# VH-VL binders against Protein LST7 (LST7), part 7

Target 1, 242 residues: Protein LST7 (LST7), of Saccharomyces cerevisiae (p53237)
Amino acid sequence: MSSTVISLAHFCDKHGPRIISVTQSAEKGTLGEELLVPDYPTESYCESCLLQFPEESTRSMRCFIEDVPFITTQYSSIRYQLLNSIIKRAFSEETMIYDNMPFIFFDDLRGLNLVIGFKLYDENARGNERRYCFILTVDSRSHDDSMKMLSEHWNFIIGGFDKMIAYIKNIHKSEFLGKNKTVENNLETLNNNAFIGSYLRANKSKFGRNLVSLTDDKFLFVRIHKWNSFLLHTVMNENKLP

## First folded at step 1 (VH-VL)

Design P03 (framework fv_polzastobart)
Fold by ESMFold2-Fast, scan of step 1:
Structure P03 (fold): chain C 242 residues (1-242), chain A 120 residues (1-120), chain B 107 residues (1-107)
Amino acid sequence: as target 1 above (242 residues)
Amino acid sequence: QITLKESGPTLVKPTQTLTLTCTFSGFSLSTSGMGVSWIRQPPGKALEWLASIDWDDDKYNNPSLKSRLTVTKDTSKNQVVLTMTNMDPVDTATYYCARIEGYSYGFDYWGQGTLVTVSS
Amino acid sequence: DIQMTQSPSSLSTSVGDRVTITCRASQSISSWLAWYQQKPGKAPKLLIYKASSLESGVASRFSGSGSGTDFTFTISSLQPEDVATYFCQQYNSYPLTFGQGTKLEIK
């Protein structure tokens, strides 16, 4: 018996490794708010670090798969310290590969972790790239049992994350196409007034963009919540999907 | 000064693997937003997109052909390579490589194309 | 996949005439449509991108319009060198798809 969660994390240029979302199974009747860390450290986060659902005031999402509740929050009160430790390890330069290739690490404190890193373009970020990863954490004391579960579900888990990342990259490219062409058209219009063009460029605020902004998909975290919930349901409750 | 040129065999037998190389100059596939795509055109028919590879080594393959297609790049040589397995006479076409600059434009520069005939 | 349908499949007209070609997408592609000119034996050439933007170095007699599912390509005054096949292409989503082409000839 193990407890398994999926995290989405990124490397913030200002704040370093930060958890964006955590998806986990819960007991029936659990409210998402009960899984939030009291008094979120929001003052230590920029917009790019935050989990953003379509309704700005929404901090959690819940769905049911075969009567099992799955909940996504930015922070889990149950696992906050552990997940912070895990993401710091995951974003170390020696172990993180941002090419969709998975890597695994295990220790007594952090359990078994499967990490898949990917990058998105962001002109406002250091080096013009945002670094992200999905992490599947198996919170079990037994290395062998955790590795057996991971091995038995390897193709399903890797395939699932690859599909999620492919979707994110595809809609990101669509948004990048739209954003750049709109900017070019606007600059052509403003070029008839060189002064206002120069003024707007000088006053451009540069902040890292959040994942919703990078993809122009206000439902992105709803999709990620559902995909991660399905992945967890399969690996926790079923040996193999049909 | 931007040029692309396709190279590879002009005749392929059924069931063989086709390998085409696109060699380009005047731009780098390490530049953010740059990509190179493969497009084919059977004689007298429409253009069909096959595969793309981007500056970030992100790959997209046409789903109808994905099991047969591999696209790779060598940024130091300014080359993109397409491999297509299990060739069939219906794959007879002129194969083009083409550039996309930034994510907001269509294919702005094309190679001359190479006709690949699949027959015994 | 997004299906791109061009009309007409072929057109024959006189030098100096106004020519219009239409392209319909099976679902909304916003403005993510390009138009290409292809002369016999040659690679396609980009004329219009983002439905209505003229590519650099392309003659001003070429124009595009439309959004969503219905798009139009226009040559305001046909020249002899415009004899070619014209293709539309959506780049709103993968896989990228092209129309079947419109062959333009002078009668």
Scores: ipSAE 0.000, ipTM 0.401, lowest interface PAE 17.9, mean pLDDT 79

Design P04 (framework fv_polzastobart)
Fold by ESMFold2-Fast, scan of step 1:
Structure P04 (fold): chain C 242 residues (1-242), chain A 120 residues (1-120), chain B 107 residues (1-107)
Amino acid sequence: as target 1 above (242 residues)
Amino acid sequence: QITLKESGPTLVKPTQTLTLTCTFSGFSLSTSGVGVSWIRQPPGKALEWLASIYWDDDKYNNPSLKSRLTVTKDTSKNQVVLTMTNMDPVDTATYYCAHTPWYEGYFDYWGQGTLVTVSS
Amino acid sequence: DIQMTQSPSSLSTSVGDRVTITCRASQDISNYLAWYQQKPGKAPKLLIYDASNLETGVASRFSGSGSGTDFTFTISSLQPEDVATYFCQQYDNLPLTFGQGTKLEIK
C-alpha cells in the first residue's frame, strides 16, 4: 500500500505505548475491515487507548480526496509490528519535551519518522498527564529520498500538526475549565466541605480518559482523520513532481 | 514459567573485557513489548541498572558507565549478551539478568546471578 | 539521575511486629516505583509494582503506598522468613535507579 502513514499514539498507564489511530492511503476498493487485525485481543486496549468515532460500533473511517481513498483504523494489519516498534522508540526519546518540538529518527528497520509530542492534563493519569504524539512514517530504506520529501514539505507538515495539536489543547482547556466551574458552583451551594472532598477523591480513582472524553468533542477523530488524510494527500501528490 | 540464567567468566583481570550471556526460557524476545535487562550488585551494596534490550532491538545503557557497555541479542538462541570493557576492581559484583515486561522498567523474574571478581 | 533514599538503613524487630520502610525520590516519579525482597545469597524478588500493586504469589502481609516523592512499604506482621534486604526502585526516568536497601533482622 502506501509508504507513508500518520499515527496518533499515546503512553497508556496500563499498556505502555499504544497506537490510537493509523491513517493511510489505500487502493480503490479497499474496505476498512481489511486493514483491521483479525482476532484482536480486547484486553490489549482500555478506555484511554480507544479510537472512538461518533457511532460507537464504527472501527474505521474512509474518505476520498481526488479519487484516492484514505482510511483511518485503530491499528493496521499490514504495518502492526513496524508501528509498534516505532512508537516504543518515540516514547523512549529523552529529548521529546511534549511541547510540539519535532524530532526525527531513521534506521533501516523503521524508516524515517517525524515525531511531535504533546500532553494533556488528566487527574486520573500517572503524573496527572496524558502523553501523546503524532508520527509521520516514511517506510523507505532511502534516507536521502525520505529526507528530501520531508524537507520539501517541512513547513506544511509541521504547520499541519501544530494546528491539529493547538485545536486539541484549546478544546481540552475549555472542557477542563468548564468542569472546574461546575465544581465551584456546587461548593458554593453546599455547606459541607468534607462531602465534596470525598466526592472529588472518589472520582479521581477512575482510569485515564480517552481523547474524546478529555476534549468533549465526539467528532474529534473524524477531524483528525480528515486532517491527516489531507496532509498525506498533499505530501504524496507533490512527490510526483520532478 | 519464565527462567533466566547468567553465564560467563567468574574472574577477570583489570583492563580486560567482560562478556556475560543470559540464557532464558518461557518467553521469546520476538514477542512485542518484552525486554531483558542487566543489573549488578557489588558485595553488600545496592543494585545498579546497567542496560536493557527489547524485542525490537532498542537498547538503553546506563550513562554513568561511559559507553563501556554493549548489549546484543540472539533471538533464535534465547540469549542476550552483555559486554563491558576496561574492567576495574570496583566492577566486582554479582551480575543479574532479568525479564522486563512491556517496557515497564521493573523486573519480575531474575536469574540467579553470577559473581564476577576483578583482580590481578 | 533520580536519587532514591531509603530509611532506615537497618532495622531489628520481633516476630509479629509491624514493619515500615520508607523511600524518597529526589523528584516526582508519580507511582512508578517497585519494591524487591532479597534474601541472603539469592536474587531479588519483586513484591510490589506501581507503588501499591502486589505481585502474584506474594503474601498479603506485604503492602505499598505513596505517590510523587514519598513511598512506604509495610509488613503487617513480621515472620521469620521475611529476614531480608528490601530495595525500592524508580522507573519514571532513565537511568533506572534503586534505593540503598534496608536490612531487616529479627532480634
Scores: ipSAE 0.006, ipTM 0.416, lowest interface PAE 16.0, mean pLDDT 80

Design P05 (framework fv_polzastobart)
Fold by ESMFold2-Fast, scan of step 1:
Structure P05 (fold): chain C 242 residues (1-242), chain A 123 residues (1-123), chain B 107 residues (1-107)
Amino acid sequence: as target 1 above (242 residues)
Amino acid sequence: QITLKESGPTLVKPTQTLTLTCTFSGFSLSTYGVGVSWIRQPPGKALEWLASIYWDDDKYNNPSLKSRLTVTKDTSKNQVVLTMTNMDPVDTATYYCAHRLTYYDFWSAFDIWGQGTLVTVSS
Amino acid sequence: DIQMTQSPSSLSTSVGDRVTITCRASQGISNYLAWYQQKPGKAPKLLIYAASTLQSGVASRFSGSGSGTDFTFTISSLQPEDVATYFCQQANSFPLTFGQGTKLEIK
């Protein structure tokens, strides 16, 4: 197991701050199910919180980079309590402005956390926006060593997250523009029938959409898994973390 | 419809290098989530995985044979090439190439196989 | 490397019989296990992946179960066309490894 993990989290209008995915390295032969939290999180999740892979029954994803396994799950059994505390703090920070600007927080128990927030449009969400962040957590007693590693890899880490976020925003924008054309066409047809317009508005879903729905990319979480795995692999190997 | 076909020499002398080509259709190795693998089977024995190459040029070789194995792809020709150096009579086997989906379907392994090509190593 | 042990190495049974083949991993592999059917002179055919998920187009009489180290492959009612060698394969870690195979015969 690695001391460094990457979380993708969001602010759910129904459930508050929630982890969508956690990516971490594992030892050869690690059981994927050992990294799942079996009980608590499933009852408190909705569609917008879902880690969705293309195969519907899949709850984890694994890849290998130079024979090192990297696993993405919706939760981490090893760090469940720690990560839940971290994401709640990340979304409560006044410095969280969702513009890709990084900020850092730490304490003796939780380690160092690098947070980068961003927003996506969702007409079904409060304020018409979904709030997301990537969090790099380095769980170490030595804050100086953690900060040194972060500093040494700063441009790579920030550049990596910026590219991931730019991709997500770009494919989201393409999906949004496609749907907006359909909505505009429907509204043009209904401009002569006010009651039908009211009926269509009333039938909208109250719940926010998940990232796959917002981007129309069935492979989005596969891409995020791979990107996070490469980021972790690079940081771990160059810093020689066990 | 996905199809794969192996081609190369059917007879190799000890110490020579074997080069096998897998030519495929129905998919592109630039397509996200796809890969091609090489597996061999000595007559009457179990299957042995040799190497895999994926859409993003990630490569994996069997560690027991790693120094002898090279796998490359040419996406414009729809081909994957396996090179194996210093052939020995114990390397006599039917060599297969196979399609696989990667990562989320990693456990699904090899869904579509070529017909296989028998390579005999003898003096 | 993860060693895959299949049992039995061979079996002979009658049409209509229930057939059970087992596969044991030398260490935990979660559900990262596939089953293949190989008929004489042919390439292997994927039957089951993720330990229990039936491949599209494969007959429902085939099933798989298990997790961790112990896995079972079952043919609920053997048909003549099922005469083949069956292999398990782990996909938990590299190198990918196969069992030694189980040769299934009728009569």
Scores: ipSAE 0.007, ipTM 0.503, lowest interface PAE 9.3, mean pLDDT 79

Design P06 (framework fv_polzastobart)
Fold by ESMFold2-Fast, scan of step 1:
Structure P06 (fold): chain C 242 residues (1-242), chain A 120 residues (1-120), chain B 107 residues (1-107)
Amino acid sequence: as target 1 above (242 residues)
Amino acid sequence: QITLKESGPTLVKPTQTLTLTCTFSGFSLSTSGVGVSWIRQPPGKALEWLASIYWNDDKYNNPSLKSRLTVTKDTSKNQVVLTMTNMDPVDTATYYCARTRVDYYYMDVWGQGTLVTVSS
Amino acid sequence: DIQMTQSPSSLSTSVGDRVTITCRASQGISSYLAWYQQKPGKAPKLLIYAASTLQSGVASRFSGSGSGTDFTFTISSLQPEDVATYFCQQYYSYPYTFGQGTKLEIK
């Protein structure tokens, strides 16, 4: 039941590819903290890399779907080395243009991986963009089962990630417009997008913003946790063998 | 401001079914990441969690009472209903509803409670 | 079910004193523990969640610590209005379970 996980990762200007969150199923009674990498230094992450729940000291979240527990952590101790390898491979794909177009890769080490990339505007980021991806990882326990599962649930998985990304982009757009309310009120008759771009560039700080800051939704990772848990639950239940 | 209020009969006869309604304001169960829990406290005793229902209609009942408990919601009315069958004098307690936040699963805002006495 | 045991069951102390209440879980619950204050005839009030996080609007004299199975709730300097019963609650797994309560009185 823990053979399939969903990761949210980003490309950090300071740290390169970084996992923001990992959602997976667990046995009842599994501690969220047990899924964290031992001696993992949360403070070594810059703001843009952090899994930020509404309470900042909280490092894990759990929910139940039909009595099955699903847990989200920043790193998974069970999958740490594997997921770190997977995200480096995902962000090295030159053909990934971060337009919600999925791609897949498979090997004996990393298993079957479905990657969907997207971008958010961040005036504090290099090139004014933050690059993100959702990754569905099916471990390499059974290569045939992995490919069968992905094929059977393709439309459901892609549709699910597309809806999550659409939500994130929509609330990000709302936050972006809200942050520029003063400029809009003063310059509502201005018909030059380049001027607004110059204004935002002039007020740029050196630090990238985290996903909560980019969306102004302190519950964003709660929503992502629940969406990913539901997606995993559906995929895993329909793939149960008699 | 967020408020919850319990309502229902204050006196129930043994073997009858108890129905309690929690009416709330300041939040909606159409909002993701929120739910309502039912908790009871017999006079002078500890708190006992009974059931929870969430925005997505996920439901959890205390296993020791599961066969007796049903929890439902009416999102349009901002109401959650608890039904408990086969009431017994041991079920005499103050019944509370509370908002449950799924980010931590703790109960942050509680209703005032309603005392339900089970007596013939 | 996870059993929550509080100690002491009751205590009487003086205004200004440091008060410590402990809570032990029968199995590991990480930091998924809350502390509530309940005054006679009133609903419980959340004071602390995630073992150590103070709820907004709650006085800074209240604090919590611990993880796993052993947890501590502290009032750094007892005030008259702190007379109440205090409960711990785990929300690590269903069913949610509460400690038996600690009745705090002023001598």
Scores: ipSAE 0.000, ipTM 0.412, lowest interface PAE 16.8, mean pLDDT 79

Design P07 (framework fv_polzastobart)
Fold by ESMFold2-Fast, scan of step 1:
Structure P07 (fold): chain C 242 residues (1-242), chain A 119 residues (1-119), chain B 107 residues (1-107)
Amino acid sequence: as target 1 above (242 residues)
Amino acid sequence: QITLKESGPTLVKPTQTLTLTCTFSGFSLTTSGVGVSWIRQPPGKALEWLASIYWDDDKYNNPSLKSRLTVTKDTSKNQVVLTMTNMDPVDTATYYCAHKYSSGWFDPWGQGTLVTVSS
Amino acid sequence: DIQMTQSPSSLSTSVGDRVTITCRASQSISSYLAWYQQKPGKAPKLLIYAASSLQSGVASRFSGSGSGTDFTFTISSLQPEDVATYFCQQSYSTPWTFGQGTKLEIK
């Protein structure tokens, strides 16, 4: 099991900070079965918290990169307490406005964490916004080694998350505007209270929309799994100068 | 440019295992976003999806076939292999392999191979 | 499983006519629908994906529309080479499922 993991989390109106997905790697040459969750998590998850793959019976996604297994699940029994502590810390940052600006925190309990927040419009959410973040966690006792790795891969990591978030925002914007084809402004300019109020009244058919619903992309979590797996593979296997 | 061709036995006895090989050219099953699927069509009937395998070895099997299906790939040979256990006369069909996009549609298709299940 | 129902099961029309085939899903599939053409004795060929997107190399007389549960496939001006069976397929959720087919013939 590697010390480095990527989480996607959101602020749930019902549950507060909640993990949507966790992507982890296992030992090279193994199948990583210890990271799989064949049954549903025992914790209660509402619709907006759901990790949704195209096949309804699928609870995990696994791929192999150079014989290393990468696995995405909604629940991590191995890291449950750690990840819940991390996301509570991430969402407690009052100055974070969810604009792709990264922030970092470290402590002995939670390791080194790189957090990038973003938001999507959701007419069914409180304040008409859903708050999300990607978190790269280095679960290691060595602050210096963790920070060195993060610094060496900074542009790759930030660039990767920025591209993932840009994709999500763009397909969300397309879905939002597709339901109102007379709207010419993009989602980033929709901060007018009167317009948002009109949209909310027109679109009351769904409660607690998940990311698949907000983007109309049933393969979204397959893409996120593959993107996160590639990012983890790259940062774990980059060689140092001779 | 892209071509696929099915090969395997044309006659199978009830209870036996069917093994079909799809050999392809014009693409590599190491290219991101690419997959190969198996689809069958009983004579005069609708198409039925059986299984898919992707560039990263992700596999999806039709659950209605009670775990009778196994799909594997050999990227060095440009081949995908379907294995289906416990064959029954109702499994008589033309079996196709097809190039699959990650979004779930199929094109191009192989020519198909008719497999008859009979004593 | 998502059931796909096509209408009509068969139709006969004249060269130059507008042809319309419909497909209904048992639940909402958004725009995750494809249309295939299968000529006698041959493998299917993809014509339309994502409900309305024309596959590269496919003639512009073919089009698709619809979302949710109701979808339409149209041939604006029927040509002799269009004689075939046409199938819809949902790509929303596995198992991928196909309609029963519509056999198109010329009078």
Scores: ipSAE 0.000, ipTM 0.399, lowest interface PAE 17.8, mean pLDDT 79

Design P08 (from P01 with heavy chain R100I Y102S D103G S104Y S105E G106L, light chain Q90K Y94A L96F; framework fv_polzastobart)
Fold by ESMFold2-Fast, scan of step 1:
Structure P08 (fold): chain C 242 residues (1-242), chain A 122 residues (1-122), chain B 107 residues (1-107)
Amino acid sequence: as target 1 above (242 residues)
Amino acid sequence: QITLKESGPTLVKPTQTLTLTCTFSGFSLSTSGVGVSWIRQPPGKALEWLASIYWDDDKYNNPSLKSRLTVTKDTSKNQVVLTMTNMDPVDTATYYCAHIRSGYELYYFDYWGQGTLVTVSS
Amino acid sequence: DIQMTQSPSSLSTSVGDRVTITCRASQGISNYLAWYQQKPGKAPKLLIYAASTLQSGVASRFSGSGSGTDFTFTISSLQPEDVATYFCQKYNSAPFTFGQGTKLEIK
């Protein structure tokens, strides 16, 4: 619906760069299911890619910022291929070191992309880390206009993403320390080393790999959508972006 | 288990400000996805949504009532307050507060207060 | 803004009869529609949400169907306690607009 969107993406060890969610403004009366790709291949989707809401059957979420609807879905029916190519480019950049440092690239067909990457610990991931990024995509034919918008709102945009990432890292750290403390306490009561080994293997296989599991925040994607919606609303209203 | 009760004046003069309080139990506005709405019904007429406030202090007001509406919450007291300025006889109605069920795309009103009749007359 | 129109505005029927009320949205709202029952002097009670999902504790004789712009509410066998005004409400986006209501009476 909108030419300006915010994506949350990650590098999946099984599938490579993948969209987790896309937040965009909608026209009044637009429904979340209208933005879904009906035949998206679920077989190419894994636990770590899950856009998970507390209501498990829900595939989209809507919120309102000053009566303007914003919708999040795992993918957009209108722009899926475009966003997929942008995400692949973002994860292939040599400048992507997942340290909250923003970088910008321009896509010849569809415009300016601001990327900010971050990492979370996951003992079952390659290198023990999951790689994520937020991408603000401004689908504009004018490179100068897009850069002007970014320059005018730089502190707001980067500050917003930094706060979101800081929150995610903080609750992830709390979850990681909490689970490790529980395992450590349990080990104090266990005497058989073979049993301990089996217990730890079972616990690892039982752990989810999606962002909700890594943070233990079942409302995480609700928060991310609302934060992204507020960011988009502020930027788009002041610049008359679609 | 969820209960809501409206309180405030039953008689208001034209041009005055109306303040209504909704006191509730059985849920908390600290719970993600939860909200409280104000709805009114003039005698013998249809229901009209006025305003909503959510757990994260998001607020939505009916655009047709312009800047006349303010909604606030006190999460620790389990209260939501509606303020409506410049009252007119056409604002005579029973005013309800209602619980919004969490469900993200499910913004319907599952539990309602008993309502309080507010008459606007000179 | 999306308008919600109910028909009929009133109807009168007998205990045991099948009752059907319709609700039409001026634009598509998918399945984001709820139905409420309001008895005289009382607050509304939620019966159905998501066009067809029965609220917990609501009698199975009540049902809903439809999507997009056209919706129906049905009482399969009218009971005396069902005398009330029934309202539909859209909730796909703000404002959360109600229909004008259908008054149901027993002959």
Scores: ipSAE 0.012, ipTM 0.501, lowest interface PAE 8.6, mean pLDDT 80

Design P09 (framework fv_polzastobart)
Fold by ESMFold2-Fast, scan of step 1:
Structure P09 (fold): chain C 242 residues (1-242), chain A 124 residues (1-124), chain B 107 residues (1-107)
Amino acid sequence: as target 1 above (242 residues)
Amino acid sequence: QITLKESGPTLVKPTQTLTLTCTFSGFSLSTSGVGVSWIRQPPGKALEWLASIYWNDDKYNNPSLKSRLTVTKDTSKNQVVLTMTNMDPVDTATYYCARMEDILTGYYTYFDYWGQGTLVTVSS
Amino acid sequence: DIQMTQSPSSLSTSVGDRVTITCRASQGIRNDLAWYQQKPGKAPKLLIYAASTLQSGVASRFSGSGSGTDFTFTISSLQPEDVATYFCLQHNSYPLTFGQGTKLEIK
């Protein structure tokens, strides 16, 4: 199977860069728990960093696309420990302003990486925003081969991530507007940009919120798993969108 | 292969509740990314989206119709049901159910297959 | 709500002519736009999705273009069977909204 993977990462106010999820292809018969890092300390993650599936005991999700299994876990086996190095590089990029603009980096350690950053509003976060990115890590066999694959699938990859991010932002905005509805109709209040809102008026909790809480979508990570699996399947097999 | 068909009363009296059932084949509402929507069209007028229900039981109703709409599913029977309360002659329309599927977004997708439609007339 | 405005509201032209219909969104919808054909007494049929992608089994004379707020639907050479009302749909956000429709007739 290809070592090409998609990560979702977040900048935590407490922990710094942290991986929320990793989606990868697997061999037939692979169990999700085989891809988890054994004995990982829970205290290294706060609520805002957690991968949360609808069933609370679930730590992995698997689907099949044309008999190929794809698996999503919060963190991966020792093979993917370099992802911590990758996300530190991604979040240190000075020109990234978390506006869906992609950037690429490559080196011998980390391979070819395509990074797309975005922000969500959270009153409990420093600066009132959460910073996220999707990262596509491409097999590092050859820089030229990796770049060729990326360039040939560029529109599909960028379009796919743009759709995922737009969906996340839209349902986050709907949740925010729902929380800020008043008994009396006020079009100006409802149409105000959530990220410009009144700092002093808001009642703030001290606890960070995870993506499920920020979107009120308990199936959000199921969608992300399906989206990332389909994107990986398509680029690994050079297939076009159906 | 994929088919949808609407069923229910063709005549409804003002103030009564309309119940329509969409029965489908060739796909399942247990499949991730799949949903079914209700759309109506008054004679000679534009199409109006009413409600959607997805594989995960997420529901969206048109806010202009407020609390009049309820949409439910029975995955084992391949059925989706629309209930619309307090019917008025202005609600006379052909009612359609249609399928939605998007692996990339899971929501906010187009209608790829439609039922034939059922004309519902609201009169005394 | 996102308002979808179609123009023209009706069009009458000859077989073999090039037909162009436009759809304008009141706010940006990326490429989340679909085009439907509805013949009298029939359910709508999907022709184009993602603004420019032709649905499987649909004739190549149909095409779409645009992004953001301005979209165009084209029939390169009108055939008699193309007489219908055409609708655009935005599926960028709820509530999903359709254009008012364009009625296409042959002279």
Scores: ipSAE 0.000, ipTM 0.422, lowest interface PAE 14.0, mean pLDDT 79

